# VH-VL binders against Cap-specific mRNA (nucleoside-2'-O-)-methyltransferase 1: the designs that were tried, part 39

Target 1, 225 residues: Cap-specific mRNA (nucleoside-2'-O-)-methyltransferase 1, of Dictyostelium discoideum (Social amoeba) (q54wr1r214to438)
Amino acid sequence: IFINRAAVKMANIDKLADLLTPIIPVPGKPRDFIYFGDVCAGPGGFTEYVYWKKTRGGKIKGEEGLDLDDVVKGFGFTIKGQCDWNVEKFSKQIPIHNFVKEYGLDDTGNILKSENIRDFSSKVFYNTNGFGLQLFLADGGINTDGKESLQELMLQQLILCQILTMFETIGRGGNFVCKIFDTFTPFTIGLLYLVYQHFQSFSIVKPFTSRPLNSERYIICKNFL
Short names: E, the ipSAE of ESMFold2; O, the ipSAE of OpenDDE; V2, 0.75 times the mean of E and O plus 0.25 times the DockQ between their complexes.

## First folded at step 22 (VH-VL; framework fv_temelimab)

Design n6 (from m1 with heavy chain S106D; at its last look DockQ between E and O 0.82; V2 from the best seeds 0.77)
Fold by OpenDDE, look of step 22:
Structure n6 (fold): chain C 225 residues (1-225), chain A 123 residues (1-123), chain B 106 residues (1-106)
Amino acid sequence: as target 1 above (225 residues)
Amino acid sequence: QVQLVQSGAEVKKPGSSVKVSCKASGYTFSDYAMHWVRQAPGQGLEWIGVIIPDFGLTAYNQKFKGRATITADKSTSTAYMELSSLRSEDTAVYYCARERWTYRDDYYGMDSWGQGTLVTVSS
Amino acid sequence: QIQLTQSPSSLSASVGDRVTITCSASSSISYMYWYQQKPGKAPKAWIYKASSRQSGVPSRFSGSGSGTDYTLTISSLQPEDFATYYCQQSYSTPLTFGGGTKVEIK
């Protein structure tokens, strides 16, 4: 069904946490409509799943009388390069024409740049009429080839930037999913604690669709306060 | 042109502190990590620590046991290294060195260095 | 920490000579970095990821190796190549350098 393996992960996470049903509906939109953000998640597996799920596998299309803009709208923010968005390879039956790819102020998609985060935030709020995102997905990974000694520092920064981006874009009632790794420094723990304080619920999960040998985990946070 | 310009030579007493600056120009300051490395007279190179300027995240050589503090000011594109509780063994030339910083791209090591700052610790 | 042992610590060579410097790590690493330093000057990045030349580094320089053993080779020594060379690892914290190899004029 899905081209991207990450889509299966997202499906598993959604099954566990029911993330695509909005807690607070967007004014002027149908009850089930959602704005969502997908950061550091090229080539787009999470987005693939969200659009698939919200469109019921492509059964809902604008040309069929149901406007996609009344069903789901995604904002993507991932770094350019080999792992950039590849939405054109998604299943042809899945409408995704209103998915917006953002690359920040410098057009690099680099989330490690604060100015890019601010730019992404401004665009999200502009395009949501100030409502913000009802779902924020962060699936960042790192390449430490050649500087493995600094892996911890890289992860700290990546997680920080994803969380900052979340705080700057999420709307009240929004849900948050973020990839974390088995590296719990006081810094990371403090950061997670901060996140914990801003949501109604907080969980850490290892999707069964994740590779057993990797250290990836996901935090799932529901209902942004 | 990439330039890392460090502050001038320092003469310090044992037990005091020194703060060395490194002003960067010719590139985007926040796109690179800044390392600090020292070299005692006639000796090799010793890594002190590194900072990610944009968010001030740091990592240190534990040998310094908290005596070293690395900071950065993005507004002035300047990195700092402060070393406290100075000892005679801390006499060295201190270097700042940039390294390209990204989470998905290739790394090229410390590709540009400051001119060095001599810190002399003597009673 | 990972110890890097360079060999030799110093060598004397003539212009045109082939020079080989080795760096041995106390444990396996992914890549080695090399720096060139001339007296009274800051180190210069020379080789990255074991075998890639930095911009401006002449083709007579080459790096190789894997695991614990790495090598810097100068195919034909030139007058400007007389310097001290350092290997460096970024595999494990703390980052460490070799003791250096001084290439002197014979």
Scores: ipSAE 0.866, ipTM 0.924, lowest interface PAE 0.6, mean pLDDT 94
Fold by ESMFold2, look of step 22:
Structure n6 (fold): chain C 225 residues (1-225), chain A 123 residues (1-123), chain B 106 residues (1-106)
Amino acid sequence: as target 1 above (225 residues)
Amino acid sequence: QVQLVQSGAEVKKPGSSVKVSCKASGYTFSDYAMHWVRQAPGQGLEWIGVIIPDFGLTAYNQKFKGRATITADKSTSTAYMELSSLRSEDTAVYYCARERWTYRDDYYGMDSWGQGTLVTVSS
Amino acid sequence: QIQLTQSPSSLSASVGDRVTITCSASSSISYMYWYQQKPGKAPKAWIYKASSRQSGVPSRFSGSGSGTDYTLTISSLQPEDFATYYCQQSYSTPLTFGGGTKVEIK
């Protein structure tokens, strides 16, 4: 059973879009292997789902000759502290020991800082031998308690930083899933247009498990050109 | 030790412009948004706008949009506010003030302020 | 924009007095923030999230309220507390401050 609602949400998105079968296989890895990134998603529900799905609920770990590094490998990046990765609370039957937690150059996990984006991107490309990620997940949210007046500005920066990190790490044929909100400034629309231009398909969905009155939506982009 | 040191007082003619600087030290400049707030003599506080760390995104009080320009230079840890088409009612002390800027933390207010820069607009 | 109306605009009180300052927002907000400003000096952050004291703020200061109505209370006024106190909201743009309450010690 999953640690939070985000894993169930990811399962529904994957059911709709088939995100975990690589369009372009990673050379030197088995056909179905993927590298993936999971950004701003502490405590890690999307990551838990990806590992659960790729390992068939942990069953692949027990098969002779199959190493987790031949099944799936994830790179996580989220704010250190209260909303940090909580991998020790993942279902124990799911192997996740090769999951890499990254926190950027200043060790804060703050994606809003360009130096941290560059550091994460460099580490991802080094550790993927330059092939990049087959799946990039961005489920970032904001805390605006007491500064709701600056919500639009903060969302613009967060969406910009998540998209920049995706472009710097995603490999050809890679898939991108990103949380967005109903705030569509010209700035945000321009960013979404740039994303649209670089993928074979682009859609915006509201997952079944999202509460009806919340503003969250997901963009789902398949096959990075 | 956190310090925000602003440029010195200025006397300006109506119709001209002024550019006030705010040099930050004692902290990582890119961790904080920089606000600009003014206070006319004997009056209260009025928010002008804010620049957020990295990428230079800004938001302005609409009262000043078109006349105020807020910029920052990360390499020198310095923020700037330029106000154009000055009028006598722009006479005020102009403050820079920082806000810890991240997407998950609560708002704790503007926790450190510069000493202020008096701008006097007189014919 | 959200207007913040502070009351009183000025007051005089003796050392040891209990002082209460009110701030009313023109519409509901999430939290009120408070600043202290002494003559000729920049404002200092004082109370955040309506009721939490900033570091170094004496325990005689307390904040309370919700919705549209907020208060700042000094339980036992001290000589160093003479200042102007401003409330501030960041719920709706533009950020706004109250008109200030000048506290003078007799």
Scores: ipSAE 0.645, ipTM 0.845, lowest interface PAE 1.7, mean pLDDT 88
ESMFold2 (binder alone), look of step 22: mean pLDDT 92; pTM 0.946

## First folded at step 23 (VH-VL; framework fv_temelimab)

Design f1 (from n5 with heavy chain S112V; at its last fold request DockQ between E and O 0.88; V2 from the best seeds 0.80)
Fold by ESMFold2, look of step 23:
Structure f1 (fold): chain C 225 residues (1-225), chain A 123 residues (1-123), chain B 106 residues (1-106)
Amino acid sequence: as target 1 above (225 residues)
Amino acid sequence: QVQLVQSGAEVKKPGSSVKVSCKASGYDFSDYAMHWVRQAPGQGLEWIGVIIPDFGLTAYNQKFKGRATITADKSTSTAYMELSSLRSEDTAVYYCARERWTYRDSYYGMDVWGQGTLVTVSS
Amino acid sequence: QIQLTQSPSSLSASVGDRVTITCSASSSISYMYWYQQKPGKAPKAWIYKASSRQSGVPSRFSGSGSGTDYTLTISSLQPEDFATYYCQQSYSTPLTFGGGTKVEIK
């Protein structure tokens, strides 16, 4: 049903944490409406799950005649090219036509560049009428083929950039899910402590669908203060 | 036209410090990591460390025992390497070299190098 | 740290000769990288990911190998190819280079 393992991982996380029910509703929208962001997550498994869940597997679009803009609206940001958004491979039953793909000021989708973070943040601010996001998803991975020596440095930069983008776009009451690795450097621990201070709830989980031998974990943060 | 232009040669006394600059032009400075590599006269190449300019994250060869400090100034597209507590064996040509830096590409090597800066530590 | 041992340390060859330079890593790595350096000049990136030529590198240069053993081959040596060649790994910190192979004219 889903295009990759990431959607199944997101389903597991959502079952545990109830991420898609907004704590502070968006004014002028139905109670369960959310704006969400999905960064560094091409080809889009988390986004596919969110749209699938909010549209009841696509049933809301056809049966009730509701505008998708009254159900869910997502803003995606990932690097262009081989790991880009692949929304055409999503199930055809799931309406996704209002999903916005952003690539930043230089059009590369490179979250490592602060100008692209600022551009994305401005577009989210404008398109949410300043309310910000009720859910921020960051499932960034890296390719260190040939530069395995610098893997730690790249992971530190990536998690920093994802957290900065989250702080620039998340609304009060918003929920945050971010991939991390179980090798906790002092740099990463410091960032997680900063995040911990800004949410009502903070936990770290390993979804049962993750490969048994990989080190990936997810932080789950609820209710941005 | 991609170019890395380094500061001029320096002569230093043992125990002092040197700061070598590397000014980049012809490309977006924030797309590349900057490495520092040295070469003693008649010798091979030795890696010192690397900086990612947009946020200043660094990694170092442990051999330099915290004596090396690599910094960057995005507004001037300039990287710096400072080496403290100089010894005569630190006499070398010091190079900056860029690496394409994104989270989803493999390593393509250090593709452009500066012209080198000779640092001579007097005996 | 990973030691890279180049062989030979120097060689003399004539224009037109086939030249092979080896680089042996002390433990297995993902890829070898190669640089060319002429006297008084900075190194130039030459081969990446063991076998891929950098832009502008003539087709007479080829790289091969895997694991611990890698080679750089010049199929027909030209006058502009007389230089020192360095192998390099970025698999394990610190990044290391081989000791170099100086290719000289006979």
Scores: ipSAE 0.695, ipTM 0.859, lowest interface PAE 1.4, mean pLDDT 88
Fold by OpenDDE, fold request of step 24:
Structure f1 (fold): chain C 225 residues (1-225), chain A 123 residues (1-123), chain B 106 residues (1-106)
Amino acid sequence: as target 1 above (225 residues)
Amino acid sequence: QVQLVQSGAEVKKPGSSVKVSCKASGYDFSDYAMHWVRQAPGQGLEWIGVIIPDFGLTAYNQKFKGRATITADKSTSTAYMELSSLRSEDTAVYYCARERWTYRDSYYGMDVWGQGTLVTVSS
Amino acid sequence: QIQLTQSPSSLSASVGDRVTITCSASSSISYMYWYQQKPGKAPKAWIYKASSRQSGVPSRFSGSGSGTDYTLTISSLQPEDFATYYCQQSYSTPLTFGGGTKVEIK
């Protein structure tokens, strides 16, 4: 069903935490409508799942006759290059025409730049009429090929920037999913603790769909306070 | 054109501190990490540390045991390296060098260097 | 700390000679970087990721190697190639450089 393997991970996470039903409905939208953000997640496996799930496998295009804008709207923010969005390869039965790919102020999609984060947040705020996101997804991975020595530093910055972006865009009642690696420095722990204080629930999980040898974990935060 | 211009030579006494500046131009300051490397007279190269200018994240060579402080100012596209408790063995040419910094891209090493700043520590 | 040992520390060669510089790491690394430095000047990036030439680096320069052993080769030494060459690893902190290899004119 899914082109991207990461979609299966998101499916697993959603099964565990039920993340796609808004805790606080968006004013002026149907009850189950959600705005969501997906950062650092090219080629878009998480987004693929979200749209698949929210559109019930594309059924809204058929007999249901629902408008996609009344079901789900996503904002993507990932770096251009080898791992840019590949939405065009998603199943054609899944409507995704209202997914917005944002690339920041400098049009690079680089979340490591504060200006790009601010630009993304401004656009999300504008397009959600100030309501913010009901779901924020951060599945960032790093390439340290040739610079393994600075892996920890890169991970710190990536997590920092994902969390900052989340805080700038998340709406009240929103949910947050973020990939973390087995690098728990005081810096990272401090950030996680900060996040912990702003949500009703906080969990660290290893999805069954993740490779066992992979050190990746996911923080799942529900109901932004 | 891309260039890194460092501050002028310094003469310091033991126990004092020195702060060297590195002004970047010709590129987006935030897209690159800034390394500091020194070279004692007639010797090889020694890595001091690195900073990510946008958020000020740093990593250091533990050899300096907190004597080195690297900072950056985005508004002026300038990186700084301060070394305290100077010793005679700290006499060296200090270089700043940029390195491409992206989480999903290739790395090319320290591709542009400053002209160097001679720091002489003598009684 | 990963130690990088360059060999030789210095060599004398003539224009047109084939020159080979070796850098050995105390433990396995992913890639080696090389820099060229002329007297009184800052180092210049020369080779990245063991075998890729930086922009402006002549084709007579080549890099190779894997694991612990890496090599920089100049197929035909030119007058402008007389300099000191340094290998550098970014595999583990602290970043470290080799002791350098001075290529002198015979």
Scores: ipSAE 0.901, ipTM 0.944, lowest interface PAE 0.6, mean pLDDT 95
ESMFold2 (binder alone), look of step 23: mean pLDDT 92; pTM 0.947
OpenDDE, look of step 23: ipSAE 0.854; ipTM 0.926
ESMFold2, fold request of step 24: ipSAE 0.632, 0.658, 0.616; ipTM 0.842, 0.848, 0.837
ESMFold2 (binder alone), fold request of step 24: mean pLDDT 92, 92, 92; pTM 0.946, 0.944, 0.945
OpenDDE, fold request of step 24: ipSAE 0.899, 0.897; ipTM 0.943, 0.942

Design f2 (from n5 with heavy chain V50I; at its last read DockQ between E and O 0.89; V2 from the best seeds 0.82)
Fold by ESMFold2, last read:
Formats: structure tokens, C-alpha cells, sequence
Structure f2 (fold): chain C 225 residues (1-225), chain A 123 residues (1-123), chain B 106 residues (1-106)
């Protein structure tokens, strides 16, 4: 039982692309362990799915000698306020006690600020012993209420900041999933080409569970080179 | 206290350029986008463009595209607007005005304005 | 681009009067924004999102409207309210302002 459509969308994307099996294993961890990042994604549907999948719906709790820190560990980053993390609403079957919420240097969760990106990146570097993330998730949306005239500019900035954060935190062999919209400005196309150059595979999908007339799509990038 | 302090008045000849500065204080410069707006004598307000915080992305009123250049220097908390190929109709007071800039907030307007910089274009 | 037409362009009123300023957009917008400007000074943000007062704006000011038609109302005009008022939209680029309404004594 998932809290929103984002978790269902992530399940569909994962079935297509097999995102949760690491290509390069983390030293000192079981073969299937991953570190992952989930940015701009409050209330946390993608994170809920990842923990659900890696813990076999929470059933891993009953296995002797197994620690959640040997299964999965996530680092979340999203803006504080109405669109903040809501982990209390996750299914109670799913253990999430090791999930780390980060809000950056100024504690706002604002990914548009370079010092917050640097702070998040530094914390991921130290907490992954320099190996970085095996999965980076970015499902950022914008609020254009009253400033629809600047929507294109805001989307360009948001995708830039999410991609920058991904490049500063992803490990070799890591997978990247990022929401994009059907606005293909020269700026955005240039960013996508840069991402394309750094991954073994690159594809664009629209999950079946997306709302009608919603322009959202997801890029799926596997195996960071 | 939030302050936007602009450079002093300029008298320019047609065909030249002007660069107006706007030094911000009393807030985190990277939290706000900076707009530039002008007002010809006895006239209303005209939007020139915007620079968004950190990373320096811009958008312009098409009327000024190719003539206006908006920049910012984070180390000095200063925004700049340069207008080239000046004409007499560019005579105006030029204002900087900030907008709280994040991807999840609605628009609250331009909540603080500089004192204005008179640019006079005269032969 | 979206043209904003303010009416009237100027008005004379007495202290205590109720004053209504209209702003009509050439096409539907999400919200109107209002600014106050006194002579020789920069504009001040006054009303945001059609009806919400900026900090420090007296309660005698109210904004209303939707779609294409918006108003700014001063319920009981005070001496400090004599200024020019501008409407503004950010629904479509370029951002545009109305031509202004000058509120004068008497």
C-alpha cells in the first residue's frame, strides 16, 4: 500500500529498467545493497518504493542477523514546508529508521542554492565512504502560481540543479531517474546531452500511471561512466 | 534591514552604453531573483528582465533582447543591467527589484526596490 | 503580450472617501499584483495574489477580482494614500504593468 502515485510510477519504471540491483557493488556491504538519494521528492513516494522493494515489503524484519544498514540506505533532500517529507504516512510494514533527511547548509532544503548542494554532496561523500550513490532519484516539481510567465526559466534552473547534485553524488555504475517536462528548450536539451554522454544507457519514458495531458516524462540513465 | 542601493545618475550620448549597478544588503543574495524595471519621465513601468539567483540564468522582455544584459556578482551581492545602443527614448529611471525565488513558492511580487537610477540620453 | 488597462487614469478625492481603482487584462490571468508609488520614490509592493496585503499595508486597502477584471479599493482615504497605483501581471511574458492611477486630494 503506497502513499501516492509517485510510488506506483517508480514501481513501473523499476520493472522496466531494473534500477535497484547495483552494477558495481559497495565494498563491505552485501552484493545487493545500495545507497540512494531522493531529491525534490517530498512527501517521499519514490523513497517508500525503494525501501519496500529492498525489504521485500518489510518481510526482511523477521530474518535472523539482518540489519537494515545491510539492505538499503537513503539520503533525502527536499524543501521544507508544505512539500516536505512525510515519512510518518509510509506503510508501517516498511522499515525506514535509517533514512536520513538532509536540508543543506542553511536548513531550507532549497536545491537551487549552491551551498546546499555542496553540503548535501559532502554528507553523501562521507556517509558512503566516498563510493557515492548507486541510485539517484529526482522528481522535482514547481509551483508557478502567479508567475506562470517564468515557468520555463524555473524548470531550466531546477533540472540544472538536480543534474548538478546527481553528478556530485552518484558513484560509478550508478543509475539516475529524473522527471522532465515536454519543454525542450536548447538549454534543457544541452543538459540532457551532457547526461547522455556520462551514462552507458539513456532513455525517456512516460509511465502509464501519469495523469492524462500531464507533460511529465522521466529520463532513465543506467551505469554512470 | 533589506536595502538595494543603485549607482548614481548617468548622462549618455545616443549610441553609447550604460551599466547600472544594484548592491544588495540585509538578506541572502542567493534567495532572491533580481528584476530590472524602467520608468520614462511621467510614464508607467516597463519590465526589462530578470536574473535568477545562483547560476545566473536570465530572461528578457523581447523588446530589449540584444540590447540589455543583466548580470550578477555573488561575491559583492551586486546585480548589473547594461543597455547598449542608447536612444533618446531610453531616458528613464531604472530600478532593480527583488523577488523571492524558490521552485515551490507562489509569486509574492517584487517586494523591495532600489532607489532608482536616472539615465538621460541626450545629444 | 497582456495589456493591463487601469481606470481611471487619475482621480480627485477627499479624505474619508471610498476609492475604487480598476485594472482590466486583455486576457485571463491567475492573479493581479498592485504597487504604490509616491512622487520621487520607487514603487512599493502593496497587494499580492489579487487580495493579500503586503506587510505594513493598512487594512483599509483591499484587492479583489479574477479572470480579466481586478480592483483595488481604499475604504476610507487617508492623507498618506495620495499616490499613483499600478497593477501588474506575471502570467505571461513579458511582465506588464498598468498605466497607473493617480489619486489626488480634492
Amino acid sequence: as target 1 above (225 residues)
Amino acid sequence: QVQLVQSGAEVKKPGSSVKVSCKASGYDFSDYAMHWVRQAPGQGLEWIGIIIPDFGLTAYNQKFKGRATITADKSTSTAYMELSSLRSEDTAVYYCARERWTYRDSYYGMDSWGQGTLVTVSS
Amino acid sequence: QIQLTQSPSSLSASVGDRVTITCSASSSISYMYWYQQKPGKAPKAWIYKASSRQSGVPSRFSGSGSGTDYTLTISSLQPEDFATYYCQQSYSTPLTFGGGTKVEIK
Scores: ipSAE 0.681, ipTM 0.853, lowest interface PAE 1.4, mean pLDDT 88
Fold by OpenDDE, last read:
Structure f2 (fold): chain C 225 residues (1-225), chain A 123 residues (1-123), chain B 106 residues (1-106)
Amino acid sequence: as target 1 above (225 residues)
Amino acid sequence: QVQLVQSGAEVKKPGSSVKVSCKASGYDFSDYAMHWVRQAPGQGLEWIGIIIPDFGLTAYNQKFKGRATITADKSTSTAYMELSSLRSEDTAVYYCARERWTYRDSYYGMDSWGQGTLVTVSS
Amino acid sequence: QIQLTQSPSSLSASVGDRVTITCSASSSISYMYWYQQKPGKAPKAWIYKASSRQSGVPSRFSGSGSGTDYTLTISSLQPEDFATYYCQQSYSTPLTFGGGTKVEIK
């Protein structure tokens, strides 16, 4: 069904937390419509699942009188390069033509730069008419090949930037999913505590579909206050 | 053209502090981390620490026991290294060196260095 | 911390000679980096990730190795190659450098 393995993880997370049903509907949109963001997650497994789920596997098409813009709209923000978006490889039955790939002010997609985060935020709010995102997904991983000594620092920055981007784009009632690693420092714990204070619910999960040997976990936060 | 221009030589007394600057130009300051490395006269290289300029995240060599403080000003593309409680053993040439910083791309090492700043600690 | 031991500490060679510098790590690392430094000058990045030449580095330079043992080789020494070479690891904190190998003219 899915080209990307990460789509299965997102499916598992959604089953656990029911993330695709908006808590607060967007004015002027159908009740079940969602704006969502997907950052640091090229080639787009989470996005693949979201569009698949929201379009009922592509069953809803223009011929049925339902516009994709009334079902789901995603904003992608990932770094260019080998792991850029590959939405063109998704199942052809899944409509995804309104997915917007954003690459920040410098067109690199580098979330580690504050200017790119601000640019992404401004574009999200412009295109959502000030509403913001109802779902924010962050599935970022790092490459430490040759710089393993700086892994902790890289993870700290990645988590920081993903959380900052979330705060800059999330709408009230929005849900937040973020990949974390079992490398908790006072810095990271502080960030998670901050996030905890801004949502109605906060959970840490290890998806069944995640590799059991890796240290990846996911924080699931529901209903942005 | 990439340039890292450091501040001038310093002469300090034991127990005092020194702050060395490194002004970057010719590239986007936020795309690179900045290392500080020192070299005692006739000796090898010793890593002091690193900073990510945009957010000010740092990591240090624990050998300095909190005596080193690395900061950066993105608006001026300048990195700083302050070393306190100076002792004679801190006499060295201090270098700033940039390293490409991305979370998914390859790393190429410290690909550009400042000209160095001699810090002499003597009574 | 990971100790890097370079061998030899110094060597004398003539133009045209093949020169081999070794760097041994106290623990296994993923890659080694190399720098060239001339007297009174800042180090220059030379080799990254064990075997890749930095921009501007002549093809006569090559890097190899894995695990704990790495090598920098100059196939035919040129006058501009007389310098001190340092290996560097970024596998564990703190980042560390080798003691250096001074390549002198014979």
Scores: ipSAE 0.907, ipTM 0.945, lowest interface PAE 0.5, mean pLDDT 95
ESMFold2, look of step 23: ipSAE 0.675; ipTM 0.847
ESMFold2 (binder alone), look of step 23: mean pLDDT 91; pTM 0.941
OpenDDE, look of step 23: ipSAE 0.878; ipTM 0.933
ESMFold2, fold request of step 24: ipSAE 0.666, 0.631, 0.665; ipTM 0.848, 0.837, 0.849
ESMFold2 (binder alone), fold request of step 24: mean pLDDT 91, 91, 91; pTM 0.942, 0.938, 0.941
OpenDDE, fold request of step 24: ipSAE 0.906, 0.901, 0.904; ipTM 0.945, 0.944, 0.945
ESMFold2, last read: ipSAE 0.605, 0.629; ipTM 0.832, 0.839
ESMFold2 (binder alone), last read: mean pLDDT 91, 91, 91; pTM 0.941, 0.940, 0.937
OpenDDE, last read: ipSAE 0.896, 0.905; ipTM 0.942, 0.945

